# VH-VL binders against q80uz0r647to840, part 30

Target 1, 194 residues: q80uz0r647to840
Amino acid sequence: RALVIAQELLSSEKAYVQMLQHLSLDFHGAVLRALENVEQEGREPLAQEELRQGLRELPAICDLHQGILESLEQRLGDCGEGQPQVADIFLAREQEFEHHAAHILQFDRYLGLLAESCLLSPRLATTVREFEQSSQGGGQSMKHRMLRVVQRLFQYQVLLTDYLNNLCPDSAEYDNTQSALTLISKVTDRANES
Key: E = the ipSAE of ESMFold2; O = the ipSAE of OpenDDE; V2 = 0.75 times the mean of E and O plus 0.25 times the DockQ between their complexes.

## First folded at step 15 (VH-VL; framework fv_rovalpituzumab)

Design g3 (at its last look DockQ between E and O 0.81; V2 from the best seeds 0.71)
Fold by OpenDDE, look of step 15:
Structure g3 (fold): chain C 194 residues (1-194), chain A 124 residues (1-124), chain B 107 residues (1-107)
Amino acid sequence: as target 1 above (194 residues)
Amino acid sequence: QVQLVQSGAEVKKPGASVKVSCKASGYTFTSYTMNWVRQAPGQGLEWMGWINTDTGRPYYADDFKGRVTMTTDTSTSTAYMELRSLRSDDTAVYYCARETWYYDEGFYWYFDLWGQGTLVTVSS
Amino acid sequence: EIVMTQSPATLSVSPGERATLSCKASQSVYDYVVWYQQKPGQAPRLLIYGASTRATGIPARFSGSGSGTEFTLTISSLQSEDFAVYYCQQDDYSPWTFGQGTKLEIK
């Protein structure tokens, strides 16, 4: 059953990465281009820079999860019907999860800044709407897509907990999975505190 | 005065095409997306799609893809909606609607300005 | 697509009375719901957006509430001009979809 849960982790990661790719490549790029126009007009350069910095976490988060996905695919492909080893995939990327922490902490701020920028630039507002129109990510509102980035961490908690409950307590994977859960919890705790 | 003024009623045969115009006035045309919504007689509202009035890029609902073309003329602040291969069930009042947004811990969009509607009747 | 279901189809209420219109989404749309009023021969008019924010110029007797899958438009004291068809719309998922409408008629 641990394998089944790992497979669910993989399948959900694929979908999540696809969504992240859209955020990272399409939305991020388009917004940055629109912001350049705002800056050229001499409007609130510091606020725009802060927004840019906040949005830069998206590509980083995307890269993180692309790596996780690749590793999951490899591990699950190699183990066949045997005991999967997936916990170390998260542990090896502990530092990269700081991008998630940053995203969580800055979420409300950069959304507010984005809105302010949209007031100054109708093109930026339309960019946001075009992104929302996109079928990728379910065609959902921008706010909810951005929230999904945070929600994925909570999904990890659920999935990894289920995974843990189906492992032998005396196994190395069990210990590593506990460590992975601790890692994820450190990041999600920030979300709960915000 | 801020308003949207649409072209007059149309009567078409099945298989024909219709092009409805929507002229905007009183505001910056390119600062708002333009949507098209239709309403069959005695029925509800159906969203057809929208167009970026700045770039001219349209987005169509799946049910209309292949049959609808939305365009704009920024020089005249006019949006156009062409529907092809008309059928009897295309008989409806077609509305253009300006879309705007507000922010409250999220972006919320709504149609705040509507044209008067254009009746398109498709009959043999 | 998200299905918006309004109830009842027709609501008969006397002037001065309270009217409560329901709108249900097939899945959660959070608070991304818009309400429109349409009178015969006229285009829809914006009433409420963001589930509970009243549009400019809309009388205080109109109020919106709800979140997730259940939404309500309330008219506290019906005026003669309030008898019309009301539509809810979700703005969370593309394509944007409308309810089938509730006809508010005079009792």
Scores: ipSAE 0.769, ipTM 0.893, lowest interface PAE 0.7, mean pLDDT 93
Fold by ESMFold2, look of step 15:
Structure g3 (fold): chain C 194 residues (1-194), chain A 124 residues (1-124), chain B 107 residues (1-107)
Amino acid sequence: as target 1 above (194 residues)
Amino acid sequence: QVQLVQSGAEVKKPGASVKVSCKASGYTFTSYTMNWVRQAPGQGLEWMGWINTDTGRPYYADDFKGRVTMTTDTSTSTAYMELRSLRSDDTAVYYCARETWYYDEGFYWYFDLWGQGTLVTVSS
Amino acid sequence: EIVMTQSPATLSVSPGERATLSCKASQSVYDYVVWYQQKPGQAPRLLIYGASTRATGIPARFSGSGSGTEFTLTISSLQSEDFAVYYCQQDDYSPWTFGQGTKLEIK
């Protein structure tokens, strides 16, 4: 049943947003404050600005998914008897998924720039380790947390494919779900090519 | 001359507390995290927790929460671990260990410098 | 919490021969594995980090391999000072747990 799959999409999206909030609000805030201290000590401003620009992708991804979650809650909070309508939630946000594409292509590079900053300021490394200690979201290594940002898109492909297979093929929601899958697959294909 | 030197062996009664010191020499104390690991006689290594030596913020393993306190004194480059409400199964050698990192497509962490260990014996 | 299981508990090998020590994680830790050596009455000594990278000053006869859940420490030409207890540790997921150890003994 399509409705059950749509409700699974909602519940898993809620968990994903909680993980993104920890990553984008707590860790990024601490790292950005530490980078400001390095800049005040006369370090190389251009390399630090490149890292700062790359780190902005995570807050943007968090904003995207907070919007998706809100829309899913509104659509699936009704106790409707009919077929769910959720595919347009993704289609309305096509341009915002480019933040995921940027993250896929560059997160290894930006993590390397963070490591260079840790060499210049060894105390920054303890910020990284404290974040890895955190039990919020599972307490995993920084590399794995960055990878989990990407893994959601592959989960969407699975969930939306299952959803599509349970829709009437001549419905508008079927056509919209095919379009949403195409949108998500375009972004994930960049991960396979990189 | 980079070293960690711990306080001497202790004999305690059940219910008492013990405080083990770990003095760092030959490196910048606040640039590395400090971990505590214990080893009961004939048994393996058990991680107890760690402390940020710059801020003094500790993180404890679940098995020790409520009974352990880790602190630092940056003016003497010394870390401390206090274990309260001692039981006979707390008899162990207690180690401090400095943690450092290496980057290669991710941060890898390991204990590169260990104290000599402090034997704590808990008996009536 | 990730359980690190070492095997065998004791390994008897003759000097000059090859020893192979195994470590298995209860879930994938990728290559975030550290190996330590401990001789009686001494603190542990770092051998290997990142599953396969030798620490400074560790002889070339020590090598590590593996990824995911299965890891191996190999000592290719055992010397008398290599008979000790060996511990693996994972540093991927807090708490950073140790295996129970493998004792390497003279056969």
Scores: ipSAE 0.593, ipTM 0.806, lowest interface PAE 1.3, mean pLDDT 87
ESMFold2 (binder alone), look of step 15: mean pLDDT 93; pTM 0.939

Design g4 (at its last look DockQ between E and O 0.82; V2 from the best seeds 0.64)
Fold by ESMFold2, look of step 15:
Structure g4 (fold): chain C 194 residues (1-194), chain A 124 residues (1-124), chain B 107 residues (1-107)
Amino acid sequence: as target 1 above (194 residues)
Amino acid sequence: QVQLVQSGAEVKKPGASVKVSCKASGYTFTSYAMNWVRQAPGQGLEWMGWINTDTGRPTYADDFKGRVTMTTDTSTSTAYMELRSLRSDDTAVYYCARETWYYDEGFYWYFDLWGQGTLVTVSS
Amino acid sequence: EIVMTQSPATLSVSPGERATLSCKASQSVDSYVVWYQQKPGQAPRLLIYGASTRATGIPARFSGSGSGTEFTLTISSLQSEDFAVYYCQQDDYSPWTFGQGTKLEIK
């Protein structure tokens, strides 16, 4: 039953990466292009540069999960039906999960900076509106989309807990899965402190 | 004076089409999205979709995809909604509504200015 | 799509009294709720956005509250012009949806 849960982890990771690509490549690019027009008009370049820099956390999170997806595909391809070994994929990327922590702590502030920029640029405001209503993004508000970025971590807790409960307690994979859950919990605990 | 003025009432046969106009005045047309909402007699409000008035790109509610076309003419500050293959249950008042926003921990979108409405009656 | 359910369908109250109108969402919409007033033969009029913020020019007797799935519109000290149909609408998830309305009638 462990293998079934690991396969669900893989399939849900693929869906998550597609969502991250939409958010970090399509929307982020449209916002950056709209900000170039505001800067040509000479309005608050320092605050807009802070927004640009802060938005770069989304591509970093996307890169993290592309790596996780690639590793999951290698481990869970058609080549094996034995007990899966996936927990180290997360452990190997412990430092990269700090991008999630940064997102949790800062996304409300960056949304506020975006809103201030929208006061200066009606075109930027309509970019936000179009993204919120896009079918590829599921039609959710911007705040919900930012929360969906971190929602995956809670899904990992559920999936890895179910996975752990179907592993032999004496196995290395059991110990590694406990460590992966601890890693994920440290990041999500920062969400409760925000 | 900030207002939206819509075209007059129309009577159509089933299978025909109707095109409703909505002329904006007193504000910058391309700075606000335009929404279309309809109301069947004695019924509630139904959102049909919206158009980005700067780019002309529409977004349609699923129930209307394939039958509705929303367009703009920025030179006249006018939005248009065309509904094709009319049925009797398309009899309704059709409203255009200007959309604006407010930020408080998130973007809130709402309709602060409405046209007077256009009655479309579909009958044999 | 999110269903917005209003209750009661009709509310009969006297001028000078308080009216409380309810709106329930089929899933959480946080505070992304808008209230409109519509009098017979007229277009809707914006009252409240963000669940609780009065639009410009709306009298202080109108107030909104709620978050998540439960929302209320309260009208204190009713005036004769307040007897109309009231609609709630969510703006959190596409498609944006309206409740079916509550008719506020003079008793």
Scores: ipSAE 0.505, ipTM 0.769, lowest interface PAE 1.9, mean pLDDT 87
Fold by OpenDDE, look of step 15:
Structure g4 (fold): chain C 194 residues (1-194), chain A 124 residues (1-124), chain B 107 residues (1-107)
Amino acid sequence: as target 1 above (194 residues)
Amino acid sequence: QVQLVQSGAEVKKPGASVKVSCKASGYTFTSYAMNWVRQAPGQGLEWMGWINTDTGRPTYADDFKGRVTMTTDTSTSTAYMELRSLRSDDTAVYYCARETWYYDEGFYWYFDLWGQGTLVTVSS
Amino acid sequence: EIVMTQSPATLSVSPGERATLSCKASQSVDSYVVWYQQKPGQAPRLLIYGASTRATGIPARFSGSGSGTEFTLTISSLQSEDFAVYYCQQDDYSPWTFGQGTKLEIK
């Protein structure tokens, strides 16, 4: 049963990484290019810089989950029908989850900044619209796609909890999984507070 | 005056193609995406696709992919929609519609400006 | 695609009375709903966007409400010029889809 849940974790991670790649490679790049073409004075340049900084979390988050995916593939490939070891995959990347924290804390802010920038740049607005129309994202709105980044952490909580419930309590994996859940919860708590 | 003016009614035979024009005036043409929506007689509205008026890049609804081509001429502020391999069920009023957005803790998109419509009749 | 279902298909109301039009989405579309008015021989006209924001020039008697899958257009006191077909649209998931329309007619 634990293996089945781990397989679900892997399959959902694969789909999530594809979504993140689209955000990181297509949307992020396009928005940055559009921002470079906006020539504004005063507060706007600073606002744009803040937006760019916020958006840089997307590539970082993508890299994080790419690594998680690779590790999951390797671990599940190696264990056969035995007990998988997946908890340490998350624990080893504790620092990288700060990008999620930053994303959560700044989410409303740089969506607002994005909107302000779109007012100044119709080109940027159209870029956002094109991204929303892309087939890779299921045609969801920008807001919803950005929220999916945060929602994945809650999915981790559910999946890892199920995983935990199917482990031997006396196993090292059990303890590590609890630690991983604690790690994820620290980040998701910020989402709930926002 | 801000407006969209479309070309006149068309009568076509099955298998033929039709190209409808939509001329924008009173605003910056390249600042707003242009959508195409059709309406069969006595029926509802059907979205066909949209075009980035700045880049010229179109996006089509799946039902029209392969049969529709959307283009723009920025020098004349005109959008075009060509529909090929016409069938009787393509008989409809075709509208161009300008798309814009409003932000309120989210991006809300809507069609705020419509052309007067172009009737395309497909009959043998 | 998301299916937008409007009800009723036809609504008969007397001038001066209140009209309530329903729009239901097959999936949650948050507040990404737009309302249009269409009179015979005319193009649709924007009424409400973002589920509840009234477009410029639209009389105050028009109001939109709802979220998720349930949306409502309300006309508080019907005027003679309000008798038309009304369409809702979702703008959350591509392709953008319209309801089948509600015909508002004089009782």
Scores: ipSAE 0.666, ipTM 0.853, lowest interface PAE 0.8, mean pLDDT 92
ESMFold2 (binder alone), look of step 15: mean pLDDT 92; pTM 0.928

Design g5 (at its last look DockQ between E and O 0.13; V2 from the best seeds 0.00; counts 0 for: pae O 2.8 > 2, placed apart)
Fold by ESMFold2, look of step 15:
Structure g5 (fold): chain C 194 residues (1-194), chain A 124 residues (1-124), chain B 107 residues (1-107)
Amino acid sequence: as target 1 above (194 residues)
Amino acid sequence: QVQLVQSGAEVKKPGASVKVSCKASGYTFTSYTMNWVRQAPGQGLEWMGWINTDTGRPYYADDFKGRVTMTTDTSTSTAYMELRSLRSDDTAVYYCARETWYYDEGFYWYFDLWGQGTLVTVSS
Amino acid sequence: EIVMTQSPATLSVSPGERATLSCKASQSVDSYVVWYQQKPGQAPRLLIYGASTRATGIPARFSGSGSGTEFTLTISSLQSEDFAVYYCQQDDYYPWTFGQGTKLEIK
């Protein structure tokens, strides 16, 4: 049933937002503070600015999914029978999914820049180590956490396909879900090309 | 030149505590984390936790939380591990190990320098 | 936590021959595997990190391979000093965990 799949979308979005908040708010802030310390010591500021710019994709992705979560909670919080309507939540945010495209194309590069900065700052390297240890992040390596950011889009493809298969084909929600799948597939196709 | 030198062997009774020291030389102590690993006689290696040598913040393996305290003294480049409420199955060689990293499509962490080990024997 | 299982527990091989030691992770750890050598009465010694990269000063006869869940340490043309216990360790998921060891014995 479509409603069950929409509830799975909501519950998995809650978990994803929690992961993004830890990555984008806690780790990103700690890295920015450590980078400012390196800049005060007269190190190369231009390469660090590229890293700083790239790291801003994570907060932007977090903001996107916070909005998706809030909309899903509102739409599904008063489930009173009938067919759910969630596809337009994704369509309304089509431009914001470009942050995911940017992440897919560049996250290996930004991890490399982070590593270069760690050579200059033992404190930054320790920040990475402590973040990887953290219980909220599941104790995984930084590479795996960055991959989890992109893996959500593939999970959307699975969930929205299952959702689509349980909708009335002549409904507006069916058409909107097809459009949402197209949007997500466009972004994930960049991962296959890279 | 670069080395970790640990304190000498200890014999303890059940219920006592032991504090093992690990003095670093030949490198910048606060640039690397320090790990503690133990090895019971005839058995393999067991990771106990690590300490951020710059901030002094420790991170303990679950099996040792509540019984272990890890500290540092940056003025002497020395790390310490204290294990309390000793039992006979705590008999082991306790190692300190310096951790470093390498980047190749991800951060790889490994122990490139080990202390000589400290035998702690717990017997009644 | 991730369980690292080494096999065989003991491997008896003649000097000059090739030894192959296996390490299996209970979950994928990509290439986040480290190999250590330990001789009796000594601390462990780093051999390989990142599954396949030899540490500084390690002879070329030591090589590592594998990714995901299965990893191999190969020692070509064994020398007398190579008879020791070998441990694998994963560094992908906290806590860092070690295999139980493979003892390499002279035949």
Scores: ipSAE 0.471, ipTM 0.756, lowest interface PAE 2.3, mean pLDDT 86
Fold by OpenDDE, look of step 15:
Structure g5 (fold): chain C 194 residues (1-194), chain A 124 residues (1-124), chain B 107 residues (1-107)
Amino acid sequence: as target 1 above (194 residues)
Amino acid sequence: QVQLVQSGAEVKKPGASVKVSCKASGYTFTSYTMNWVRQAPGQGLEWMGWINTDTGRPYYADDFKGRVTMTTDTSTSTAYMELRSLRSDDTAVYYCARETWYYDEGFYWYFDLWGQGTLVTVSS
Amino acid sequence: EIVMTQSPATLSVSPGERATLSCKASQSVDSYVVWYQQKPGQAPRLLIYGASTRATGIPARFSGSGSGTEFTLTISSLQSEDFAVYYCQQDDYYPWTFGQGTKLEIK
């Protein structure tokens, strides 16, 4: 049962990473390129910089989860039908999860800035529109897309809790999973308080 | 009591502007995104945009970009929607609506609190 | 934009009977569908969110179902106060859009 849950964790991580890659590489990249043009025109340079700063967490978060995915693939590929070891994958990356905290605090702000910037820059607006039309999400709102980053943490809580409930309480993995849940909860609590 | 109270009915001429207010009470104003939705007489609902009540940053629907301005006053827990260059087809009841979300194996968004609506009539 | 199509435009049902309202999206919106009730002269009232979650204070006779492109609001046993206009909404894609509404009237 624990293995089945771990496999679900892996499969969902694959899908999540694909989404993140799209956000990080395509959206973030496209927006930055468009913003460069806006800056060259001398339009709202401070606001543009703030927007860039707000979006900078996306690549970092993407990197985090790419690492998680790779580790999950390795661990689950090697364990066969035995007890998987996945909790330490999260624990080893505790500091990187601070990017999620930053994202939670900033995404509504930079979405607003993006909206304002789009009003001021038809080029940027077109860039965003094109992205939305061609994205995996098929045009889901950026608000929802950005919140999916936070949503994944809640999914971790659910999955890791189920995972925990199917582990031997006397196992090291059990203790590590509890620690991992605590780690994730520190970030999700911020989301719930906002 | 948790509620949204909007300003009174307005009658405007074409080309004029209208500013509707929405005062929130009974909850933390800055914790919820505020949306504006209008409804023409006998018609359905049309979403206009939202504003972050904490930062004051708005997002407008494309159909209203350039004509609408959403603002907030956190000191009075009041959201404002200004619509400019009014036309006859802008005649509608305008609602403010509090947006929130719930997580249950996913995020779900909804308008859980509505103002009573403000009728704006645009006529020559 | 996502077009939300409600059917029928008008539904005539007798008190105590079951009412089934349909909402179809022009493309998949997963479960990001919300149902509202509106009575004459009143603001919309939240009924169902997330396609199937009943809002606080909403009677159990109201239920929502569906996923992807097809969604349904069901009223198991109509009460006199249930006769109103019902709207579905998607908030997965910008611009957020509403159905044209179904008027539930007494037969």
Scores: ipSAE 0.053, ipTM 0.652, lowest interface PAE 2.8, mean pLDDT 90
ESMFold2 (binder alone), look of step 15: mean pLDDT 93; pTM 0.946

Design g6 (at its last look DockQ between E and O 0.72; V2 from the best seeds 0.00; counts 0 for: pae E 2.03 > 2)
Fold by ESMFold2, look of step 15:
Structure g6 (fold): chain C 194 residues (1-194), chain A 124 residues (1-124), chain B 107 residues (1-107)
Amino acid sequence: as target 1 above (194 residues)
Amino acid sequence: QVQLVQSGAEVKKPGASVKVSCKASGYTFTSYTMNWVRQAPGQGLEWMGWINTDTGRPTYADDFKGRVTMTTDTSTSTAYMELRSLRSDDTAVYYCARETWYYDEGFYWYFDLWGQGTLVTVSS
Amino acid sequence: EIVMTQSPATLSVSPGERATLSCKASQSVYDYVVWYQQKPGQAPRLLIYGASTRATGIPARFSGSGSGTEFTLTISSLQSEDFAVYYCQQDDYTPWTFGQGTKLEIK
């Protein structure tokens, strides 16, 4: 029932955090290092600085989900064999979900800026391709990896809806789960603006 | 002129190894990845893996892991593919191929430059 | 692993006519499809990338279309030099896989 769905939330969150860590710590760091070492007269410094600013959303999203994962591990490890309590984990982090909103609105633009940078530094293009072919990521395109950052929120909507339907309606967890769904839905509604 | 020139045909016995070279000219070798693709006689194309020519880091297709080694020599703009423990079903033409990209709402990757191919025949 | 399935295996068409070659992916590859032409004893030649974009120097009689799982290569007004084997390839994610080929023959 509810416990099974909460366990699925935990296991899928662990997989998601591993993906975010690769994207935000390994690739993001490699791209920033490559951008730092690129030098050429007549370049577009504004476009590269804008790309740097936009890429900073990825580490922030990774930090958010590391916190969610840690809390889920504690709650599902320390709870008795009864009704789980996980909804407040999301509610406590409401402001941090704005990093997801920023990513949703801008990731296509940031990919375009990355491509412009690759024209100026062809070695950056090989960095992009090497990451895309990484066995850790399963060989997905950079666009799809950026899209998977967003897709987790839609997965949360599915999981939390199923979770809600398996809770006692007069419990505090039921009310908190409704609030968490509202929070997640507000962020995902911005995907329809793009 | 932009080109990839591969080493000549090889005849090998089962259990031996072969090392195919692919020399690039007319472009900056380290700016593009190098891929290896083989084609058995009368058959289709099979991707074997690729190498980042700047870092020297290879990635191998699962079917070839443990038997293949891909390397580069940036001083000569040359990529190498070595296949060990040869067997008769390794008889094929082996191609090197340069990969490049185009951006239009996403990165599109394709092999725009191919070597002439190297026939490797494995027989008694 | 994404399986690319081409049909027909052999297509017999008269010069000056239209040829339509099919390629099906085992799962969506969006528009990340590349088409190559190969003549006997030669390396493959790039024709189309991004499912529909002709490579530089490819004649206008070659066109590609499709997205998701279904893709076609169309050759209008066939010329004698167009009779060859054609391969589709997905570049969505590793391993990069090719279709088994369609041989285009003179009818």
Scores: ipSAE 0.488, ipTM 0.739, lowest interface PAE 2.0, mean pLDDT 86
Fold by OpenDDE, look of step 15:
Structure g6 (fold): chain C 194 residues (1-194), chain A 124 residues (1-124), chain B 107 residues (1-107)
Amino acid sequence: as target 1 above (194 residues)
Amino acid sequence: QVQLVQSGAEVKKPGASVKVSCKASGYTFTSYTMNWVRQAPGQGLEWMGWINTDTGRPTYADDFKGRVTMTTDTSTSTAYMELRSLRSDDTAVYYCARETWYYDEGFYWYFDLWGQGTLVTVSS
Amino acid sequence: EIVMTQSPATLSVSPGERATLSCKASQSVYDYVVWYQQKPGQAPRLLIYGASTRATGIPARFSGSGSGTEFTLTISSLQSEDFAVYYCQQDDYTPWTFGQGTKLEIK
């Protein structure tokens, strides 16, 4: 049963990474290019910089989850029908999860800043719309996609908890999984407070 | 006055093509995306696609890909929709609709301005 | 695609009475729902966006509510000009989809 849950974790991670890749590569790039045009006009330079900084978390988060995905693929590929080791995949990347924390804390702020920039630049607004129209990531609204970044952490909590409940309590993986859950909870607590 | 004015009714045979025009006035044409929505007689609304009026880049609904072409002429503030390989079930009123947005803790998009519609009848 | 289901298909109400129109999404679309009014021979008219925000120029008797999968358009006191077909639309998932419409007719 633990293996089945790990496989679900892998499957959902694949889909999530695809969405993140689209956010990181297409949306992020397009928005930054559009913002350059706005900045050339001398409009809200400080606000634009703050927005840029907020958006930089997306590539970082994408990199994090790409790494997680690769590790999951490797671990599950190697274990066959045996007990997989997946908890350390998260633990090894504790520092990188700070990007998620930053994203959660700044989410409303940089969306607001994005909206302000869109008011100044119809091209930027259209860029946002084009991204929403993309079939990548399920063709969801910008807000919905951005929220998915936060929601993934809660999904980790659910999946890892189920995983934990199907491990031997005396196993090293059990202890590591508890640690991983603690790690994720530290980040999700910030989301609940916001 | 802010308005969208579409071309007149068309009667076509199956297999033919139709090109509908939508002329915008009273606002900056390139500042708003343009959508096309059709409505078969007595039926609901069906979204066909949209076009970036600034770049001219279109995005089509899957059901129309390969048969529809959306274009714009910024010099005349006019959007065009061409539908090819017409069938009887393409008989409908075709609307152009201006799309805009509002932000309230989220980007909300909606069609705030509509053309008067163009009836396209496909019959043998 | 997201399926938007409106009910009832036809609603008969007397002038001055309250009308309640329902729209259900096949899955959650948050509050990304738009309402349009269409009279015979006319193009649709924007009423509500963001599920509950009334468009400019729309009378206060029109109100929208709901989130997730269930949405409602309410007309508090029907006027003669309110008898028309009403459509809901979701704007969260591509392709954007419309309900089949509710015809509001005079009782």
Scores: ipSAE 0.765, ipTM 0.910, lowest interface PAE 0.7, mean pLDDT 93
ESMFold2 (binder alone), look of step 15: mean pLDDT 92; pTM 0.934

